# VH-VL binders against q978t4, part 3

Target 1, 133 residues: q978t4
Amino acid sequence: MFDGSDLKNLFSLDGFLKTIQFEPEYIREGEISIIVPLRNNLLRIGEIMNGGAVMAISDAIGGLSAMTYPGIVNQVTVSFNTEFMRPIAKGPVRFISRVDRIGKSIAYVEVLVYDGENLLSSKSTGVYFLYRS

## First folded at step 1 (VH-VL)

Design e2 (framework fv_emicizumab_arm2)
Fold by ESMFold2-Fast, scan of step 1:
Structure e2 (fold): chain C 133 residues (1-133), chain A 120 residues (1-120), chain B 107 residues (1-107)
Amino acid sequence: as target 1 above (133 residues)
Amino acid sequence: QVQLVESGGGLVQPGGSLRLSCAASGFTFSSYAIQWVRQAPGKGLEWVSSISGSGGSTYYRREVKGRFTISRDNSKNTLYLQMNSLRAEDTAVYYCAKDRWEYSSGFDYWGQGTLVTVSS
Amino acid sequence: DIQMTQSPSSLSASVGDRVTITCKASQSISSYLAWYQQKPGQAPELLIYAASSLQSGVPDRFSGSRYGTDFTLTISSLQPEDIATYYCQQYNSYPLTFGGGTKVEIK
């Protein structure tokens, strides 16, 4: 089964994501939640979280949530959109990815991001192409 | 205010088992990762195992994997380390340490330690 | 595993001296490095996290810096209560690893 060790291993294979410290909060079929500390390397000018970091982490966890389903061995992002609703100035930051629909070749995913005060700060929607065994 | 108190150490023979406990107070226990760090007599610090605030993620150094099990009971604010198949090289003072966050990021509070001696 | 090489293993200095301890990571750990102080017979205490951030309550004579994979702990003016062993620790990736320690003594 896809677990926290698998998640950490997959982050370690990416040049950017391997620099991200995080803890899985829970992993289940179709949904992953992680906690990310707001460290200096994730901050932009003004001491708020870098929007590119929010997008990169959201995209990664979004695609990986599709891999929690049996038989899915890989995925690739087809399209990804992020709405920035609130600046993130306080960590830790929670990322929750949910698969809204899992198809034969395509997964539709949403990712919600909450700041250290549990305020919804970002929402992403992603479409991922699926590879099956 | 913040306190961590280890217990359960003692003398055991090689191949034996021991269960360590760490009683925590003064902070929201379930919100922080907790570590086990050991120190052999006269030697340096060595990380042993980590557990996330929820208990959903655990990590171990290679030499103890499969022999040691870290766990926590958030309703009792207590951390555990079940140590099986003990070896002479496991002899050390075992500290529990609170992480600054939900994950490993610097250990801001430490217990006093409990001594485990593995000897025939 | 990421190896942390700490130097020197021990040093002796006079009260008021500037003391420098170094730690080298075998691969990039960004700034995910902590420094601890352990006095004889006591548990370690956190001095610095994120390579250069001073922990609350720690005297400002302690400072940390980073240059690539090289990390430095500096005590600007050594005091008698600073007699201790100092350890660096990387928290970039598991397994977490500590340096070998530097024992600081007064002449």
Scores: ipSAE 0.000, ipTM 0.531, lowest interface PAE 14.0, mean pLDDT 87

Design e3 (framework fv_emicizumab_arm2)
Fold by ESMFold2-Fast, scan of step 1:
Structure e3 (fold): chain C 133 residues (1-133), chain A 122 residues (1-122), chain B 107 residues (1-107)
Amino acid sequence: as target 1 above (133 residues)
Amino acid sequence: QVQLVESGGGLVQPGGSLRLSCAASGFTFSDYYIQWVRQAPGKGLEWVSSISSSGSTIYYRREVKGRFTISRDNSKNTLYLQMNSLRAEDTAVYYCARGPDYYDSSGYLDYWGQGTLVTVSS
Amino acid sequence: DIQMTQSPSSLSASVGDRVTITCKASQDISNYLAWYQQKPGQAPELLIYDASNLETGVPDRFSGSRYGTDFTLTISSLQPEDIATYYCQQYDNLPLTFGGGTKVEIK
């Protein structure tokens, strides 16, 4: 099973993701929610969240939400698309990843991002290839 | 309304050949893997062959490999099974069944045809 | 190949009885298991997929569960129309494999 300490450990093993401070809000089979403080290292010019950071965090929890299912030991991103609807100027930022469909070898995932005022700011869709034990 | 209708079954002698067809309607045929599953009289279900949505990926049960050829014509919404060098052990009702969709290679079968009987005897 | 061992091969029960059919996979298949119902002279019909998800239109007296590599199909209150042979099928890996079937009759 997959819990908050597992999630933090997996982020710590990644060269980029280890720089991101976050707290898990909940983890369920097929769904992960995390809260990310909007720190200076995540801001671009204009004091809004870096779009690349939004994509990187969304991609990471997208793939990891597939790993909440039994028997899935790893995953890699096949395709990923992000729509930016609103700038994120106020934190903390909530990322919610949900598996729309889990297949034998692939998962379809959506990730919704909400700013500090709970406004929907971006939506990502991802396709992940799954490795099983 | 999803429908699969098999045809082409009949009586054939050992060593003979037969071609089965499965006509699909009510869904986008080219989006799905389609399977052939057989059932000998009074026996259980046995998977025979699988073909991907495009027709490029094909799998066979070990005992029929080299003797049977699965194919499809997406322009006609039709699946085929060419059966050569038939043996008594191939006697069965042959079902056409849908699934999975083209993003998976293995899945459950949500719609089945009524089947066509193939009898191999002298 | 993944082997599916289904038991019992047949059973006879009364209307209103709770009926349990089991299926054991020779290796971990996660939840990639379906149950089919086949009435005499008819094609199989999908009953349950992903071990426990009831197919649309199937009565709620049918349920599926998993414990490790053991899978169970339960009919909470057997009805006359439930006379059929039931099959489990794994779809974790090719070749697709089925259990040997369980014939359910009413006494």
Scores: ipSAE 0.000, ipTM 0.508, lowest interface PAE 18.8, mean pLDDT 88

Design e4 (framework fv_emicizumab_arm2)
Fold by ESMFold2-Fast, scan of step 1:
Structure e4 (fold): chain C 133 residues (1-133), chain A 119 residues (1-119), chain B 107 residues (1-107)
Amino acid sequence: as target 1 above (133 residues)
Amino acid sequence: QVQLVESGGGLVQPGGSLRLSCAASGFTFSSYAIQWVRQAPGKGLEWVSSISGSGGSTYYRREVKGRFTISRDNSKNTLYLQMNSLRAEDTAVYYCARHEGWLDAFDIWGQGTLVTVSS
Amino acid sequence: DIQMTQSPSSLSASVGDRVTITCKASQGISNYLAWYQQKPGQAPELLIYAASSLQSGVPDRFSGSRYGTDFTLTISSLQPEDIATYYCQQYYSYPYTFGGGTKVEIK
């Protein structure tokens, strides 16, 4: 079953994602929740979270939430759209990805991001191509 | 319009079988894990079984493992609980409940269906 | 299995009183705790999720808090419609487990 050590291992293999420290909160079939401390390397000028970091982390856990289903061995992002609703100035930051629909070759995913006061700060929708065993 | 409706409960003798159904409407059924929770008369809530949105993963409390089978038909928006080798201790109202995950755990419940195991 | 110990088993209070119900987990469950309200003859309804988040449509007199493995449900000003049995539930790991319930009655 896809678990927290699998998630950490996959982040460690990526040149950018390996710089991001996080704690998995839960991993369920079709759902991943992680907590990310708002460290200096994730901040842009103005001491708010870098939008590119929000997108990169959201994209990563979005695709990985599809891999929580049996038989899915890899995925690649086809399209990804992010709506930034609020700046994130307070951590820790919670990222929650949920598969809205799982098909044979495509997964549709939502990712919600909450700041340290549990205020919804961004929402992403992603489409991922799936590789099966 | 978001609803869960249980059916299939009734009176059955010890050792008998029943199949419960839970019909879902108003949401994308295949995207949600669904649980069965039971409550014996005058007693508290007890988790019975869970199934993932795809149906690929199932979980059971120890006392029902091997006797109960949870399944779903996503094309019909219906969840099932096949209950075999029923015992007096299985007498309860059975609820199905949707689990969104961390944000909305058990956020939508059906009205329940009563299962009575008695001779 | 994670044991959820809920107290008290029952209480009686007056309209307008502050009511506190507690729930203790036998091990760390982070914030994966929900509170449910069950009125006689009805299905349970979600009040609080993630230990402290108020479910949409629930009156703000209900609140949840956490200290370690200790969880508290507070009703700041008890109303007649709050007569019910309240349950905590951990959803950190399978098997999911509920507390024994607290029956709240108005004097």
Scores: ipSAE 0.000, ipTM 0.514, lowest interface PAE 13.3, mean pLDDT 86

Design e5 (framework fv_emicizumab_arm2)
Fold by ESMFold2-Fast, scan of step 1:
Structure e5 (fold): chain C 133 residues (1-133), chain A 120 residues (1-120), chain B 107 residues (1-107)
Amino acid sequence: as target 1 above (133 residues)
Amino acid sequence: QVQLVESGGGLVQPGGSLRLSCAASGFTFSSYAIQWVRQAPGKGLEWVSSISGSGDSTYYRREVKGRFTISRDNSKNTLYLQMNSLRAEDTAVYYCAKVYDFWSGYFDYWGQGTLVTVSS
Amino acid sequence: DIQMTQSPSSLSASVGDRVTITCKASQSISSYLAWYQQKPGQAPELLIYAASSLQSGVPDRFSGSRYGTDFTLTISSLQPEDIATYYCQQANSFPLTFGGGTKVEIK
């Protein structure tokens, strides 16, 4: 079973994601929640979270949530769309990804991002191609 | 106001088992990760295991992985460490420690510790 | 694993002396480092977090600094109640690791 140690290891292998400090909150089949402190390396001008960082973390967690299903050994992003509803000025930032549908070769995923005041700040939808053993 | 109280330590023979408990009060228990840190007599501090606030994510130092299991009961504000296949090198005072903030690995409150002695 | 090398392992100083303890990380940990004080027979207490932030309730004679992977804890004027063993700890990645400790004694 895919657990928090696996999640941290996978982040450590990515050039950008290895710079992200986070705490896994829970991992279950089809759903991952992580908490990310809002550190300086994630801020843009104006002391708000970098939109590119929000997208990169959301994309990563979205794809990895599909890997919580048995038999799925890898995934790649086919399409990804993010809506920025509110600026994130207060951490920690919570990312929750859930698989809306798991198919033979494709997963449909949504990722919700909440700021330190629990305000919904971003929503992403992603489509991922799946590799099976 | 924040309190952490460890219990369950004692003398056990190599290969034996013990279950440690840490009773917490004075903070929202389910919101904070809690750690087990040990200290062998006359030696330094050594991180053993961590558990997230929800209990869904756990981490272990290499030497205890597969032998120790960290868990928590958020309804009872209690943290546990189940220790199996104990070895002489596990002899130590075991502390539970609360993280300073949700995501940080800084430990702002510590219990008094409970002594585990593994000897023949 | 990230190794934390702490020096010296022990020191003796007089009341009023400036005391410096150093800690070196084997790889970059940014500023994710804490310092703890452990008095004889007691549990450790957090002194400094994020390399240089003083914990609430800790006397201002304690300070922390960072230069690259080198970290320093300074006690500007040692007091009798500062007799303790001091530990650094990296909070950058699992496994969390502590330095070997520095025992501070009064002459």
Scores: ipSAE 0.006, ipTM 0.544, lowest interface PAE 11.7, mean pLDDT 87

Design e6 (framework fv_emicizumab_arm2)
Fold by ESMFold2-Fast, scan of step 1:
Structure e6 (fold): chain C 133 residues (1-133), chain A 119 residues (1-119), chain B 107 residues (1-107)
Amino acid sequence: as target 1 above (133 residues)
Amino acid sequence: QVQLVESGGGLVQPGGSLRLSCAASGFTFSNYAIQWVRQAPGKGLEWVSSISGSGGSTYYRREVKGRFTISRDNSKNTLYLQMNSLRAEDTAVYYCARDSYGEWFMDVWGQGTLVTVSS
Amino acid sequence: DIQMTQSPSSLSASVGDRVTITCKASQSISSWLAWYQQKPGQAPELLIYKASSLESGVPDRFSGSRYGTDFTLTISSLQPEDIATYYCQQYNSYSWTFGGGTKVEIK
């Protein structure tokens, strides 16, 4: 089963994601939650979280949540959409990715992002192509 | 069987301390956030504290922040609530409950342990 | 904090009756609301999450709905085993809060 050290190892292999400090909150089949402290590299002007950072992290854990299923060895993003509901000014930031549907070759995923006061701040929907063993 | 079992409740004087435990079985404990929810006698439910699956993130209601500390030992499948500087208004049955789907609602509950703060 | 106002505080109904319990949020919480059932002397049990999703194992006579900041729990045909206090809980805004509870009794 995919665990927290697997998740940290996968982030460490990516040029952008390896710069992001995070703590796995939980990992289960079809769902990953992580906690991300707000650091300077994730902020835009105005001391709020960079929208591109929200999208990049959401995309990453969205695809990785599909990899919690047995037999899925890799994934690539086909499409991704984010709605920004609230600015994120307070960390740590919680990202929860859930697989809404898993098919043979495609996964449909949603990602919810909560600020440090646990207010829902963004929602993403993603479609991922799956590689199986 | 998925189970949560609380222990450690009892009678304490105001200003005293008490540590509650919650023993988990039947699931991968480290994959789930766990919460403490209390209920004063004859009253409603009140969230107290939460801890992430890894223990890296903790959350507290305003009235207990600085007095209560939530922690977990994943090697022992056990959750703790250290309660310091106890007040009469902390008197309640304390439940531990498992976070479902990572959304801070609870799908599995223990049977509760009673904490009474009085002279 | 988000205040959850639950009504009525208590009700009495007959077996087979349709029972409705309402919960109102003081601010928008989207659909991030759960309903719990607490039978006398027992721990609470999850009935519904995300306003309208039935938890596995819950009888289909229970349903939830949302209109704006108003949330409704419906029991389509009350059974004796449904005697309990019901609570709503919002999980959109930290700290998450519960409604005051609705005690359901049989006439």
Scores: ipSAE 0.007, ipTM 0.553, lowest interface PAE 10.2, mean pLDDT 87

Design e7 (framework fv_emicizumab_arm2)
Fold by ESMFold2-Fast, scan of step 1:
Structure e7 (fold): chain C 133 residues (1-133), chain A 123 residues (1-123), chain B 107 residues (1-107)
Amino acid sequence: as target 1 above (133 residues)
Amino acid sequence: QVQLVESGGGLVQPGGSLRLSCAASGFTFSSYAIQWVRQAPGKGLEWVSSISGSGGYTYYRREVKGRFTISRDNSKNTLYLQMNSLRAEDTAVYYCATEGYTYDLGYYGMDVWGQGTLVTVSS
Amino acid sequence: DIQMTQSPSSLSASVGDRVTITCKASQSISSYLAWYQQKPGQAPELLIYAASSLQSGVPDRFSGSRYGTDFTLTISSLQPEDIATYYCQQSYSTPYTFGGGTKVEIK
């Protein structure tokens, strides 16, 4: 039952994520894609995207992609790794999360991030503990 | 062989209702998001609505919000578009099309299209 | 909404000619642009995705390119079977908007 309104609402309830302007591109079971304009509040010195912002957004949609499956009511991050391959100087920035494997209590997730030139700029892998109804 | 076949089009008066169907075969239906795209006679293409593979997530162009409802029955490999409060400007051939998708690119375009079904709204 | 402007609206060319169709986005859409071919009386078919990637089964005389917000579809040597209307579409954000189309005819 997870839709773009749910995704917007969940971001709005978080102290950091609520500062992030974004638009859902698509949401399906096991996959979420969002587009994030590269606004000034997401830039670091050198006018490139803040690595902490990349990680925070990736972690958020990674966990939320597990909640696109029926019966999963919450999740918490167990481990999370990010590889930074390219600086992001051009927006908008595309974040795509995919559940690689969903188990009874654990989800394994990948998140790919593309810059405004559609170049792969970071990849994250995450493990999330799942809460069921 | 991947195929989509639309049906349910016809002549209806303004304010009327119509339900379109799109029957899918040759692929795992529930794994693909599917869109409705329309084309008025002699005019260009216009995106109408899309639905996720599970049916849990739906999107609409502004002009049809509240009047049209997209849905799917994955056990029957069929997509639907319920059209209410129809207007003359809804007259078009309606196509269903699968969202082409790869993890690396996400949604990149519409891969497979049906033949279309004509909806005419006139008095 | 993102507006897609195609030019020309129509063109006439001879078999073997190099044909170019352009599409301009009203804002940055990165490479989230697809090109479709629609032959008279038929459903559209995907030709090019991600601005420059050729769809499987499409002849290599078709190519796409991007320069900023300007996108070009090129047919290197027009064939009779290429007579159709061509549309660009941005897949960057909803609503997914199409260009007005370019009708290609033989002169």
Scores: ipSAE 0.006, ipTM 0.557, lowest interface PAE 12.1, mean pLDDT 86

Design e8 (framework fv_emicizumab_arm2)
Fold by ESMFold2-Fast, scan of step 1:
Structure e8 (fold): chain C 133 residues (1-133), chain A 120 residues (1-120), chain B 107 residues (1-107)
Amino acid sequence: as target 1 above (133 residues)
Amino acid sequence: QVQLVESGGGLVQPGGSLRLSCAASGFTFSSYDIQWVRQAPGKGLEWVSSISGSGGSTYYRREVKGRFTISRDNSKNTLYLQMNSLRAEDTAVYYCARDQYLTGYAFDIWGQGTLVTVSS
Amino acid sequence: DIQMTQSPSSLSASVGDRVTITCKASQDISNYLAWYQQKPGQAPELLIYAASSLQSGVPDRFSGSRYGTDFTLTISSLQPEDIATYYCQQYDSYPWTFGGGTKVEIK
């Protein structure tokens, strides 16, 4: 029964992710969408979103989207790759994580990031090892 | 062919309870977030509550939090709104509405609405 | 909460007129704005999402635009079937909020 409070709690337990303000937009089985205000701590030179921040948030919700399935109690990132297509100069920033395939021990996930103009700005693919109850 | 149909509205006394239903057809119900939106007679639209496709996340406007409970039964393609401790200001037509999927999050499909009247 | 201020509250225009309705957000909502049409006695219908994207099946005379936190719905040539109340809605963050509505009537 993975919900927005679970998502907020899991971010709060992480040393880096706890610094990120966000609101869950929706949580479905195999898919999580969050809205992230583009605040000063997420900007780099040129007043655009830090690529490392995009990757860290994408990686986090990528793994957590696998935990929306019943019986998945934890996950760990095996590999992660990000394609940066456009700079993100305007927020809020929408992150959508979708499980492409869920297996017994491995999940394949994609994360799409849209800027404040609803333009697709990055795409990540991740592979996560799954722990089951 | 996609459709949402509300039912369960009626006249109720202040402090009473009422349960609304919204029957979905023509789409994969569990893949969509669904909303309850209300409209008081002669007034504008007001969002009431949201539920995620899985049922794992629920949200409420401040004034109904603790009084209203949104839920869904994906095996029956049905959304519910349990309304307790009803007040005169809850009088409205209640619509269920579906979020767009992956192309945006505006409400792309709406039901016809069901009237709830809270009066002594 | 994000407040959506819609103007005018009502207007009367002739068939063929250009009609504009405005909506102002109390903070930056980017393009997370929709426009709905509600005909008398009917449920609302989605016209425009993402500030300027036309919903499938909606006539080309409807268009949306954005300038900062100011949003505009334009009907380029008003038709009799356009008699309705129009609402803007932000979907940037919970709680979802609607504008107060604009009632469009024909003279």
Scores: ipSAE 0.000, ipTM 0.524, lowest interface PAE 16.3, mean pLDDT 87

Design e9 (framework fv_emicizumab_arm2)
Fold by ESMFold2-Fast, scan of step 1:
Order: C-alpha cells, then structure tokens, then sequence
Structure e9 (fold): chain C 133 residues (1-133), chain A 120 residues (1-120), chain B 107 residues (1-107)
C-alpha cells in the first residue's frame, strides 16, 4: 500500500522536488494531503509563495495520487492548469490532491491549495497518463 | 534544557508485549518529529520508527510493521512505542531521538535508552 | 531501501593521527547524511549534519565531506576522548538507514 514513506521517497529521488520540505497529512486511494512549511526558498519578491512552486508541488502530488490505486506503477502529466485565486503569504500550506476519475490509461485529478489561514488560494486540474504493471 | 527520557523496558517472553515511553522536555514537543532507534547488544544502530511533528505521520522499518505502533500524546509531551508479538531479534536498547522540523530529520538530541530483553 | 556501506568496520590509531571513515550510499541522497559518535555505554551524539556542517559544541578536528554518493568523516588529530563507534545515517528517504559503524580505538 502506498503510504507516507513512499511519498517521501518519491520526492527525495526527484532533482527538484527533493528541495521541498513537507509532511504527509493523510494518504488514501485517490487522495493525498500534504503540509508544506512556507520557507524562504519558496518565496518570490513580495514575501508570497512562488507560483512556480505551487504549480510544481500540485503537479507532483496530482500524479502521485493516481499511483495510490493498485497496479499503477508510474504516470506522466498530459495537461495541467492552475488558477491562482489568492496570494499565499502565510504558511503552512496545505495541498490536497483528489482523483476525480481513474480510467484504464488516464486519470483526471484536481488539487486544492490552502494557506495558513485555511483560505483556498489555488486550484489545479490535471490529466495524467498511467502505466500499469 | 532539551531532555528525552525513555522508560518501559524489561524482560518479556517471546510473543509478549511492552509499551515504551519517551518523556520530553525543554522544547515545543508537538512541533518536532521524533524517532525510535534500537541497538542490539554489541551491534549497530537500527532505525525502527518515526512520527512527524505537527500532523503525526508514521513510518516503520519492514520487520516491525504491523507489530509495533508509534504514537504521541502532545498534552503529556510523551512519545510511545507499543510493541506486540515480540521476538528474540527485538532484544535491544531502544532510544528516542528528536529530529528537526525539516524532512532531513537530523537526530540532534537523544535519550539514554531503555533495554528490552526478549527471551524464554 | 537505501543501503549505507560504511568502512572500515574497525581501526586502531595513535593520538595525533588523521583518521578517515567512509560511507557509501547505494543511490543518491544529496547531502542528507549525518555522522554520529557513540562512546561506550552512552547514547549516540550528533557530530555532522547535512554531510559537512559541524554541530554546535563539536571540536573542529571533526569534518565531513561528500563526493557524489561517497561520504567521509575525518578526524584531523585523534584524541583519547575520541575512542568511540562512529555511524553514518542517510535522511533522504524512508526507511532511514544507518551504516554498520566504525569502531575507533587508540593504540
């Protein structure tokens, strides 16, 4: 079963994602929640979270939430869209990824991001191609 | 000022259970990841289990998964390790160690350890 | 799982000698490696974190370095109080893993 140690391991093996400090909040089939401290390396000018960091983390957990299903061994992003609704100036930042639909070869995913005051700050939708054992 | 004090070790028969405690003081307990590390007599260090700070995510080495449960009571500043179905290979001194808040988890403060002996 | 291969298993050296202990990770762990000192009958103590950063209160004769997946702990001038077993640990990913340890004795 896919758990927090699997998630930590997958981030640690990625050249960019290994720089991201986080804690899994919960993991279940089709849904992952993580908490990310808002540290200086994730801030842009103006002391708000970098939009590229929001997108990168959202894309990563989006694809990984599809891998919580049995038999899915890898995934690649087909398309990904992010809407930025509010700046994130206060951490920690919560990322919640949910699989809206899992098909034979494609997963449809949404990711919601909440700031330290629990305000919804961004929403992403992603489409991922799935590799099965 | 930072202290970790383990207790609850002792002699137990194979198949028995023990609960270890680690009492923490001198830091904001709820904010920090804490880990159990064991050392069999005359052998090396072996990581057993970790629990994250704020959200309590748990991790286990393969050989103890399903038998051991790590937990924390933030109101008592205490970490626990519930050990069930104990085997002779679980005989070791068990240390608790404070990590930092990041996912690097360097063991910057250690308790003195508590001895668990599993034998007939 | 990430395997940490530590060498040598033991060594004997004289006071004032330079001592080098090596640790090799089976896959990339970046610089997420710590070195610990354990004196007989005592709990381990952190010496080096992030592969090369000296922990507060640790003598500057201790240093750590990284080359790829190879890590070294160096004691530039061995002292009697350095009699201990030294361990590396990777903290890149779960399960966390230790090296087998290196017992350092003085002749």
Amino acid sequence: as target 1 above (133 residues)
Amino acid sequence: QVQLVESGGGLVQPGGSLRLSCAASGFTFSSYAIQWVRQAPGKGLEWVSSISGDYGSTYYRREVKGRFTISRDNSKNTLYLQMNSLRAEDTAVYYCAKGDLSYEYYFDYWGQGTLVTVSS
Amino acid sequence: DIQMTQSPSSLSASVGDRVTITCKASQSISSYLAWYQQKPGQAPELLIYAASSLQSGVPDRFSGSRYGTDFTLTISSLQPEDIATYYCQQLNSYPLTFGGGTKVEIK
Scores: ipSAE 0.000, ipTM 0.510, lowest interface PAE 14.4, mean pLDDT 86

Design n10 (framework fv_rolinsatamab)
Fold by ESMFold2-Fast, scan of step 1:
Structure n10 (fold): chain C 133 residues (1-133), chain A 124 residues (1-124), chain B 107 residues (1-107)
Amino acid sequence: as target 1 above (133 residues)
Amino acid sequence: EVQLVQSGAEVKKPGSSVKVSCKASGYTFTSYYMHWVRQAPGQGLEWIGEINPSSGSTNYNQKFKDRATLTVDKSTSTAYMELSSLRSEDTAVYYCARDSSTYYDFWTGYLDYWGQGTLVTVSS
Amino acid sequence: DIQMTQSPSSVSASVGDRVTITCKASQGISSWVAWYQQKPGKSPKLLIYAASSLQSGVPSRFSDSGSGTDFTLTISSLQPEDFATYFCQQANSFPLTFGGGTKVEIK
């Protein structure tokens, strides 16, 4: 079963994601939550979290939440959209990814991002192509 | 009408195992996570774990991970909790309870319907 | 684990009284809190969840408030059927954890 060590391993194999410090909060079938400390390498000018970092982490955990289902061995992003509702100035930052629907070849995913004050700061929707064993 | 009906009281010896059943009716059994919670006499509530009846996927409280096994039988809409290596401290009422959201919606972790409880007594 | 500290452990009250029960989380849980009522010999019943969502069939005299770490359940005008033990629960992260309970008993 897909667990926290699997998640950390998958991040470590990625050129960009391996630079992201995080702790898994929970993992269940179709849903992953992680806590990301707001380190300087994730900040843009103005000491606010980089929007590209929010998108990259959201995209990654979105696709990986589809891999929590049995038989899904890989995934690639088909489309991804992010709504930025609030700047993130306080960490740690919580990312919650939820598969809204999983089909044979496609998963539809939402990712919610909360800042250190527990305020909803970003919402993403993604579509992922799935590879099965 | 949603109903969760649990098996009857059990008296067990230390070191043995107990398996409690929870039969669901009045809703689509495979759409909602099922949780297990226990309550020792005069004590508070303690979460054991959850299972997705559709896939059989489970999440456990680390305290119970080595001893608890959650399973389902989809054909009878029945969930099971097995607890092994019983101790006197395991004497409690064990409840099954339904998650308030379908597994394909946002996870809630709120328990909206509960079984009547099963008293498990571990004899000293 | 997130620890839920509930106070008081018991409160004596009369019918018509306003009763307030508090619950403190050891870390921020946003609005992911639920409140349950349990009568002697019965299963817990979900009253309120997600900061203000009243469960179907629950009277409007039950309300909750709070954010982050500090939460309260209020019964605006206590009725005879409200004498019970009340529990808070966090749904922020695994494992799910409950408060120690508050027994609301007749004065």
Scores: ipSAE 0.007, ipTM 0.579, lowest interface PAE 12.2, mean pLDDT 87

